# Ledger of designs, part 16: VH-VL binders against Putative carboxymethylenebutenolidase

Target 1, 246 residues: Putative carboxymethylenebutenolidase, of Synechocystis sp. (p73163)
Amino acid sequence: MTVDIKTTLVTIPNQNLQIAGYLAEPVAVGQYPVVIVIQEIFGVNSHIRDVTERVAKEGYVAIAPAIYQRQAPGFEEGYTPEGIEAGRKLKDQTSSAEILSDLEATIAYAQTLPNVKPEEVGLIGFCFGGWIVYLGASLPTVKATASFYGAGIPHWAPGTAEPPITYTDKIQGTLYAFFGLEDTSIPMADTEQIEQALTKYQVNHKIFRYPGADHGFFCDQRASYNAEAAADAWQKVKQLFQTELK
Short names: E, the ipSAE of ESMFold2; O, the ipSAE of OpenDDE; V2, 0.75 times the mean of E and O plus 0.25 times the DockQ between their complexes.

## First folded at step 19 (VH-VL; framework fv_reozalimab_arm2)

Design w3 (from t2 with heavy chain T28K; at its last look DockQ between E and O 0.87; V2 from the best seeds 0.81)
Fold by ESMFold2, look of step 19:
Structure w3 (fold): chain C 246 residues (1-246), chain A 123 residues (1-123), chain B 110 residues (1-110)
Amino acid sequence: as target 1 above (246 residues)
Amino acid sequence: QVQLVQSGAEVKKPGSSVKVSCKASGGKFSNYYINWVRQAPGQGLEWMGGIIPIFGTANYAQKFQGRVTITADKSTSTAYMELSSLRSEDTAVYYCARDKTDFWSGYSGMDVWGQGTTVTVSS
Amino acid sequence: QSVLTQPPSASGTPGQRVTISCSGSSSNIGSDTVNWYQQLPGTAPKLLIYDNNQRPSGVPDRFSGSKSGTSASLAISGLQSEDEADYYCAAWDDSLSGYVFGGGIKLTVL
């Protein structure tokens, strides 16, 4: 069911900013829906490149923009404590307005590609990326969003911005959110608050909660990987994109 | 309230290794930076390294690089520090300590400390 | 030789205010928050101040912290005999990729 892909390093213009991007796309001639893949706090590292390729293998043009392009061009880290703190500091230096602008620029760039049918756009993101794609789901072109273990969605934003939950009334597409029940960075109350907001504003949604799974359960390069939860979540992501990206 | 309980005192010969355990109970563990700090008799505090259990990769002070190994077992809420090629100057009290905040919020200082493990290296 | 510099000792009389200093660099105190520890003889260190000037629950407000540039201070007002202890400053250091401690200050209450 998977297809052959090719990968390319690209540059996504946004006014004076040149955003580095990792592009994965089917080799076969055709027109494919677009999925934007959003990094954790570590930049577009090997895990995010792997996810971008996995999405493309399902029949999508997948692109991962460097969210930290303004703060630290070329930033990429692994999972050491110093890499975690460096990435966390960069997360705190971001701006919600600039993130939304960079997502819009990424969508516009994808529309220039000859093999893209860009009327509808999918998002997938992890940790900080889960936070970002919840925010990005507010963009009217976004039809499907997969948000993985997004910390702080109800109560955190960089600077003086409002947290992403306050944008829930603008979400027009379908949103799936994925959480591990062992994840102490995201209390059960936070996941319930998210679900209540989605219900209140009549967003088409599903919330998946995985017993025994911790923060980062989808990443197979670190100790929190949970193969059973990751496999189930991936099936749900495939169903979401197949249903919503026409 | 979270508590850190360390393994008991050890007497070691030069050239051997010691492995100290640090078990967390009554609180959060896997998302927190778990640090190891030692204190030689009459001396100050010296940071050795640490680990965040959900990531599973440790970092180390340069002085100890190559001699210290820090690991964690999420299933038992236990962190370990192993120091090899022991010398008499490694005689110290070894503490584990948890950072106050999880990795998402940053490193704010160590608010929970184990009781300490005395390691004596003598010939 | 400590990455963070503290004087080796300080003293005061009950009821007085004492200020304990800590000097670092742009890679630690200048870029990151300072935390302070109190250590009574024979015991583990206790977090006294975090995030430059915040007190954990149970730490009296007569303990206060401040930071300016690459320097930090711990002030103790209304000095009491039980404040006699060793005090350490600490911070994350970006260049060393880890926590660093001061050499410690022995505070004597006369």
Scores: ipSAE 0.760, ipTM 0.898, lowest interface PAE 1.4, mean pLDDT 94
Fold by OpenDDE, look of step 19:
Structure w3 (fold): chain C 246 residues (1-246), chain A 123 residues (1-123), chain B 110 residues (1-110)
Amino acid sequence: as target 1 above (246 residues)
Amino acid sequence: QVQLVQSGAEVKKPGSSVKVSCKASGGKFSNYYINWVRQAPGQGLEWMGGIIPIFGTANYAQKFQGRVTITADKSTSTAYMELSSLRSEDTAVYYCARDKTDFWSGYSGMDVWGQGTTVTVSS
Amino acid sequence: QSVLTQPPSASGTPGQRVTISCSGSSSNIGSDTVNWYQQLPGTAPKLLIYDNNQRPSGVPDRFSGSKSGTSASLAISGLQSEDEADYYCAAWDDSLSGYVFGGGIKLTVL
């Protein structure tokens, strides 16, 4: 059962930076866990806002921070060749340190909201956001993480930083990872390496691999959408957050 | 090796439309930018537009916006270019071409070309 | 008329070094990598240089590319008769959100 929600634009302080955020929250008075929703390379676009609202309708406070605030305030693109080029370029201008800082700032901001249970923090991210939330899962405040088709987790980071997999030993919460088996941008070997790392460091985790699903299978606004895989993944996400945050 | 095979020559009347196909084989399709480039007789190369099949949304040169439609079918590894309201000036060889690198690496140039499709527009 | 500017023609003798220029702007060559194409008579274009100065497999090392500012150059050393062709420079243009080509240059081997 879903709840009525309201949405607002907010400003998340991070030192001298003011990060734009899209906030969705239940209308009913209460105390709710918070879920940080992390964008793809396309900014906080209509898909990310939609997911943020979906999360909120399940009885959470959901907030999507603008990850590209430093590079391009107000950045929002569609799933076009132009958008891909622009978003990819911005991705390469980020840093792991800044991303983590922004996550921490977002969490801190959320924890000040009167309707939030500050001890119950979850992450969900897609594509580049899938990469980000795996990294973010290493934060001590994070209890649950849903990583969707995060590419490059074992071997990529912007600049000279280490890839997110090197932070696996710091993960204290539960992590679900979702992959499409047709996704050529994420080789099976990468998913196996992730699973091995999570197992090695005894992180509570589940890896979901969907036959016939491609990269971005959860996004209903592009050609790679796979309704069946997306529906199943969403159920798994709800189960994760229910178990770990409520 | 990767190959692009295009549909055969077309002869069209002014005002009609033409749809050219480009089938990929021997390599990856969905994550690569597929371009359409034409060349009028004795003229240079002209970029028309392109598509990344996994995303399914095309972009176009301004000159052709509203008159060209580029699509892709991942299941058959085939890209399509449809040009409507044909004019004599549209008489050209039309090429499909795949970028060398996938969309994660950027647009680095067209590595594999189709053999070309001659489209003749005449009354 | 082309977004990128190339001379219409060039010539050289066998064994000679020839250079083909390509001029653009800050929104294309100035911000993105340049690629070069060779088109032999009656054939489809072939990628000759990518990422400013990289050669695809099968391209001889006598072909080289360079980029500086908003200009690019293709150099052909040890010119051979088989090099007689049209050559096009290209780059992604950020303002136009697409590829742009030079007008092409016809290279004649004398």
Scores: ipSAE 0.811, ipTM 0.908, lowest interface PAE 0.6, mean pLDDT 96
ESMFold2 (binder alone), look of step 19: mean pLDDT 91; pTM 0.943

Design w4 (from t2 with heavy chain S30N; at its last look DockQ between E and O 0.90; V2 from the best seeds 0.00; counts 0 for: pae E 2.2 > 2)
Fold by OpenDDE, look of step 19:
Structure w4 (fold): chain C 246 residues (1-246), chain A 123 residues (1-123), chain B 110 residues (1-110)
Amino acid sequence: as target 1 above (246 residues)
Amino acid sequence: QVQLVQSGAEVKKPGSSVKVSCKASGGTFNNYYINWVRQAPGQGLEWMGGIIPIFGTANYAQKFQGRVTITADKSTSTAYMELSSLRSEDTAVYYCARDKTDFWSGYSGMDVWGQGTTVTVSS
Amino acid sequence: QSVLTQPPSASGTPGQRVTISCSGSSSNIGSDTVNWYQQLPGTAPKLLIYDNNQRPSGVPDRFSGSKSGTSASLAISGLQSEDEADYYCAAWDDSLSGYVFGGGIKLTVL
C-alpha cells in the first residue's frame, strides 16, 4: 500500500555550496526513515524524480541531491547521445571526496527535517549513482544500500582516489546490488569481485543478477528497460528498506 | 572480428523514402555509438546522426533533422537509417560505422565501417 | 563548408614526410579528441588515428597524429605509393552535439 506524498525543491547546505535537492515525503504526520536517491549521469531528471517519489510512496522521506551541483547547476539531460556525452564529462569532473561530502551534507540536512527518523538512513543509486552509493555505504550513518548496475566499483574512481571496493571493510549496513547479465559494461568478474569483497568483510549483502537484463534495466525511459527485472528488483529494494529501516 | 554489413543498393524516386540496414556481428553492439555517414559522388564525408542501442534515442545533424530517422534493434544487432523526402542531392553512398569505444569511454572515432549502401535518387 | 578545415590537396614523393592540417574551433578540436580517417579509392573509410595520436591495430607507426589548441595534424613519414588516398579529420562537436568532419584532403604520391 502506498501513501500520499508531497514534493518540494530544497536547498542542501554544504559549506559554501548550496546543493539543489528534490524532496518527496509522506503527507501524513509521522516519523519516517530517509532514503537518499542518487542520480545517473543525467542529473536529477524525470526518472530520478520518479524513483524518488516511488520511494516516498512506500513510507519514506526521499531526497535526490544534485550530484553535479559544483560542475553544472541545474544539469538535467535525457537519454540521448548528447546527454550521455555531457553527463559523462561531468562524471569525470567529480571527486570521491566531494561526492562523499555531498552525501554527508544531504544526510545531515535530512536529519534536520521534523518528519525524519535521523537514525534510519538508506541509499539507492543507479548507474553512476550505483557506484556512488556503494562508496556512500561506507558512511557510518548508512544502514541500507541499494546499488543498481554500478559500473567500475572494483577499479574506477575519478582522479587519484581509490575505487569504492576499497571501502568495503567500512560498510556497516546491508547492501543489495543489482546487475543485468547482458550488461557488457559490467563484466561478471566485477560482480564476483564485489561479492567476494562483501563476503570477505562479512557485510550483510545480496547480489541479484538478472538474465536478459542490460545496463539501465530499471529505467523505464530508455530502450534497456526490462519490466520483469525492474519489478523484481523493486520488491527486493522494498524488502531491504523494510527490514533495515523500519 | 567485428563487422558491419549493410543492405543492398537502392534506386529511388524523388519524394520517396529509403531505409538502410546495418547488421553487426562478431562483437558487441548495444553499448556502442552507431553512426551514419554519407558521401556524395566526389564529395567528402558527412555525418548524419547516430544511436546507442541500449538507450534507443538517436541524435541527428541539424541538416537532416525532421527527415532522417535512426533506430536500432538490439535483438538482431541491427541499426537502421531512414531518409524521407528524397532529393537528387541525396544520391550518395551511405555508411554505418561503430565507434571504437563504448559510451562510457566517450566518442573516440569510428573504428568499424560497413561496406556502404549506394542510394540513387532520380526521376 | 565543412566545420573542420583541411587543404583540398597535398603531394609528396616516396620516402618523404608529409603533414596534413586540420583546423577547428573551441567546440570541437578545442574540447574533444581528434580522429583521422584514410579512404582509399572505391573503399570505405578506415580509422587511422584516434584520441589525437593513437593508432589502431594494424596502422603503421609511420602515421602519427598531434593536436594543439584548435588545430590537429596528421604526419606521414616514409611516404609510400599505397598512401595515396583521401584523408579526413573528425571530432565531436559539443555545440552541434555530433561528429564533424573536415572537407578531406587528396594526397597524391608523385
Scores: ipSAE 0.850, ipTM 0.926, lowest interface PAE 0.5, mean pLDDT 96
Fold by ESMFold2, look of step 19:
Structure w4 (fold): chain C 246 residues (1-246), chain A 123 residues (1-123), chain B 110 residues (1-110)
Amino acid sequence: as target 1 above (246 residues)
Amino acid sequence: QVQLVQSGAEVKKPGSSVKVSCKASGGTFNNYYINWVRQAPGQGLEWMGGIIPIFGTANYAQKFQGRVTITADKSTSTAYMELSSLRSEDTAVYYCARDKTDFWSGYSGMDVWGQGTTVTVSS
Amino acid sequence: QSVLTQPPSASGTPGQRVTISCSGSSSNIGSDTVNWYQQLPGTAPKLLIYDNNQRPSGVPDRFSGSKSGTSASLAISGLQSEDEADYYCAAWDDSLSGYVFGGGIKLTVL
């Protein structure tokens, strides 16, 4: 059931911060679950806007907040080496506490929208966003999480914060994690640690590992795009959200 | 123990192009910044540009913009640098070099260097 | 005209401590880590120092790096004849969107 959508640039308040957001929503009158779409290291760029629209076409209110609003308002880059270094520096300057606060603010903002079902929240994110949505899955309102190739989930966090894996005991929703088997930025041991943590804390989950897929296999604007893995992963995302977001 | 092995020396005429290859072996390649650096006889090091193969896009030093093309083939772990409209002052040794860390961890300096490819431009 | 400035040459005798400077700006050394390369005659450059002051495996501890503001230094203590080489500082430059090198310095061991 693909639907017609409209898109809007919005401002998401969080105390004194005004977070830029990209909103995509069905045009038809109704009440829709919300899905928060989380950027890679590049800001809310054309790829993330495309994913946000694609989620909305499946019958959701989709919103992509600017994760770097505190560090670099308006930051948006493509996949050039200079964009990668700029985005990586901003990633290292983030704060887990501020990311969680901004996710909560985004949820609260979405719940003010007249076409949003209250308390029906999903997350989807890629690379750094895969890391972020694993962390964000710890928020009690999150029912469904799709984490794509999140590097460093078991062992990295900005500053002195604990890595997202240490929040696994707080995850109440269902989490799907997607990895490429050729992705050397995420060793097999990391994916095994994640699976073991999810099992230990009895989180409803599935881990999908794609032979022949590298980091960024879902992004059709990059050399690492893997059409077969991306298509299968998308089907799994649709099933996850259909099952868990009522 | 990653190694970068470059294609052999080339002699070129002014106005032609050269394409130098850089193949990685014994280590990871696709998610690292692969740089091209040249050194004219008796001169210092000059950064030309680079690429991260999994993204497939390159950046270039402004002085080479429009004459240099850097590409990568992920399946063969090989980067290429093509310099067009060659002039005598393009006579140099051309190096490829991999950054120490992958893109997630940042750019921290070039820890693996190819052996260099001598390109001589003469008529 | 290099964006990073190094003196053109330096010299010392065996056993001395030599310091090699590198001056940059807020867009490179001031915001990014400095790395140093040693180039022996007829060879490819070798990474000597990364992340301002870290040594790769196999680099002797008589080589040390430091950074203050927009300037960096490479120090070589206990100078040896095999240290005769060209030395380059380098850093990523945010405004030029790429790596920049110093002009290089020829170190002569007398």
Scores: ipSAE 0.585, ipTM 0.834, lowest interface PAE 2.2, mean pLDDT 93
ESMFold2 (binder alone), look of step 19: mean pLDDT 92; pTM 0.944

Design w5 (from t2 with light chain S95R; at its last look DockQ between E and O 0.84; V2 from the best seeds 0.00; counts 0 for: pae E 3.0 > 2)
Fold by OpenDDE, look of step 19:
Structure w5 (fold): chain C 246 residues (1-246), chain A 123 residues (1-123), chain B 110 residues (1-110)
Amino acid sequence: as target 1 above (246 residues)
Amino acid sequence: QVQLVQSGAEVKKPGSSVKVSCKASGGTFSNYYINWVRQAPGQGLEWMGGIIPIFGTANYAQKFQGRVTITADKSTSTAYMELSSLRSEDTAVYYCARDKTDFWSGYSGMDVWGQGTTVTVSS
Amino acid sequence: QSVLTQPPSASGTPGQRVTISCSGSSSNIGSDTVNWYQQLPGTAPKLLIYDNNQRPSGVPDRFSGSKSGTSASLAISGLQSEDEADYYCAAWDDRLSGYVFGGGIKLTVL
């Protein structure tokens, strides 16, 4: 069922910025939907690369841009207190405008690839990336979004920008959001507020809440990994992308 | 209110190891940095290392690297500090302490402390 | 020997204002927030100041903190007998990737 893939380091142009990207794509000649994979606070690390490859193996072109390119080129950390501190600091140095710009640039780059269906664009993101892809879902090119434990969607943004939830009325595609019920960094009230906004503006959506799962439950490289929740969530992601992009 | 309760006093021989526990109650555990700090008799505070339980990977002061192991069990809200190859110089009161804010807000200081565990290393 | 530097001792009379200094570097006080701890004899440390100048609940407003450059200061106004204790400054150090403490200062109320 999975396809053979190849991986490549690429450079994504964004005006004067050259954004490093990790590209995974099927080896077989064809036209594939593209999925942008958005990192946590730890850069395009081994987990993000792994997810990018997993997405590609399902028959997509997958690309993970370095969201911290401006602040720290080549940034990559593990799930250590040091990495958390470094990644958190960099997160606070980002801006919604720059993030959106980088998403657009990444999408634009992907659309130039010969094996990509340019009209079929999906997003998937984790933690800070979950926040980012919710924001990114407002882009008119995006047809499907999978947001994993995106914290702060209703109430947080770097600087003086509005939080992503304020962009909900702009979402045209389908959005799946995944939350762990043990995740104290994302209160139930936040998930409900998100669901209410999506409903209010008639966005096609599904909210998945996993009992017993904590923040980062999808990442098999940290203690919060929940295999059952992760497996189910992955099936939902595949269904989403199959329905909306293929 | 949040409390940290540590295991009891230990008397150890040189070369042995000691494992101290720190159980949290009355608040959240997994998203907060749990520190271990020791204090030798008549000396100052010395940071040993810490862990954020949901991530599960600890960091250590260089002085103790390779000799200390910090772990956490989310299911029991308990953190552990194991110090091996004990020396007389390791005689101290050992504290666990939780940061005031969760990992999203940064390392802002330790607002909840355990009662301390006295470890005596003597031949 | 401590990464952060504090005088070993200080003293004051009741009602007096005393200031305790803490000196660090660009990798700790210069880049991260400072916290202060009070340790009464025979007890565990208590957080007195966090984020340079914030007081936890229950800490009297006669305690205040400040930071400038790579140095920090704890001021105690209206000194009281119960303030006799050891005081430690601390900060996260980016280079060492961990907390660092000052050597501690013994404050005597005369």
Scores: ipSAE 0.842, ipTM 0.923, lowest interface PAE 0.5, mean pLDDT 96
Fold by ESMFold2, look of step 19:
Structure w5 (fold): chain C 246 residues (1-246), chain A 123 residues (1-123), chain B 110 residues (1-110)
Amino acid sequence: as target 1 above (246 residues)
Amino acid sequence: QVQLVQSGAEVKKPGSSVKVSCKASGGTFSNYYINWVRQAPGQGLEWMGGIIPIFGTANYAQKFQGRVTITADKSTSTAYMELSSLRSEDTAVYYCARDKTDFWSGYSGMDVWGQGTTVTVSS
Amino acid sequence: QSVLTQPPSASGTPGQRVTISCSGSSSNIGSDTVNWYQQLPGTAPKLLIYDNNQRPSGVPDRFSGSKSGTSASLAISGLQSEDEADYYCAAWDDRLSGYVFGGGIKLTVL
């Protein structure tokens, strides 16, 4: 079952920063958990807006904040080589501290909405967003995290910061991670390091590895789309959110 | 140990087109920039364009806009370059080349080159 | 003409040090890393330097690269006869959204 939704462009305050956000929410009167949807390197583009709407249609208030608000307000790109290079450069200019602060601000904004259950927060993110939501899972309010093909979780961060794997001991919610076995930007050893860290710190988790799937397998607007893997992963996301965001 | 193997030499008449293939073996392909670079006899290197196979999108040097089409088949690890409306000045060796670093890390230089494909345009 | 500027030729004798320059702009060398290629007669180009000053495996340490502002240099110390080749600088250009090359320089070892 899916529900009717409405969409709104919103502004998420974080001190003096005004973060652009894409909000999708059920039309029916009710109290819904919130899910924050985190962009790839391309800004909150048509794919991320589509995912935000899909989450809302499952009975959640879904919101996608513009991660690049400090670097490039209004940035939105498609999957051209030009857009890829621009998005990659913006990714490298981000800060882990600022990302966490903006996630906290997004959670706080969502909690002001009359149709939001204040303590039921989920995250979902793709590529760079998969990296971000792993980091964001360390926030104590986060109950459920779906991390898709996040490159560099064990060994990369912007600047000289520590990578997200070093925050694993702070994760209190349940985390599902999704990887394609053909994704050469995320070696098998990286996925094993992630699994080992989650096990070591007793995080409730599952790791899904998809034969024949490459980086970006969930995006139906890219050549890497893998319909079978995407459909299975979506079912796992629905199960995660249904179990953990009540 | 990755290798790029290109299709064989072509002799073409002016006004026709040519399609050169570039197959990757022994290594990774889909998330790397695959470039096409040509070199006319006695001349320097000239970048024509490139593609990232997992996205399926290409870009082109302005000089070749409208005459070149670059595609990729990620399932066969093969890139293609098609140049239309050939002129005698298009006589050159055409190379495919893979960037050293995948799209995540940017453009670091082309570390793997195909053997080159000679295209001769004459009547 | 090439977007990056290189002198057309250089020469040296075995054992000498030579420096090859490459000049660009803020949209290429000024914003992106420089890479260098060696091309021996009748062969495909070979990556010699990447990320301004890094050598791929198998490139002798007598090759070195540097970058300052919108200019770059390739230095070859202890010149050897097999270094006789064409040398190209290259960089990604943000304005053109693609790679740009220098015109190439023929190095002759006398």
Scores: ipSAE 0.482, ipTM 0.793, lowest interface PAE 3.0, mean pLDDT 92
ESMFold2 (binder alone), look of step 19: mean pLDDT 92; pTM 0.946

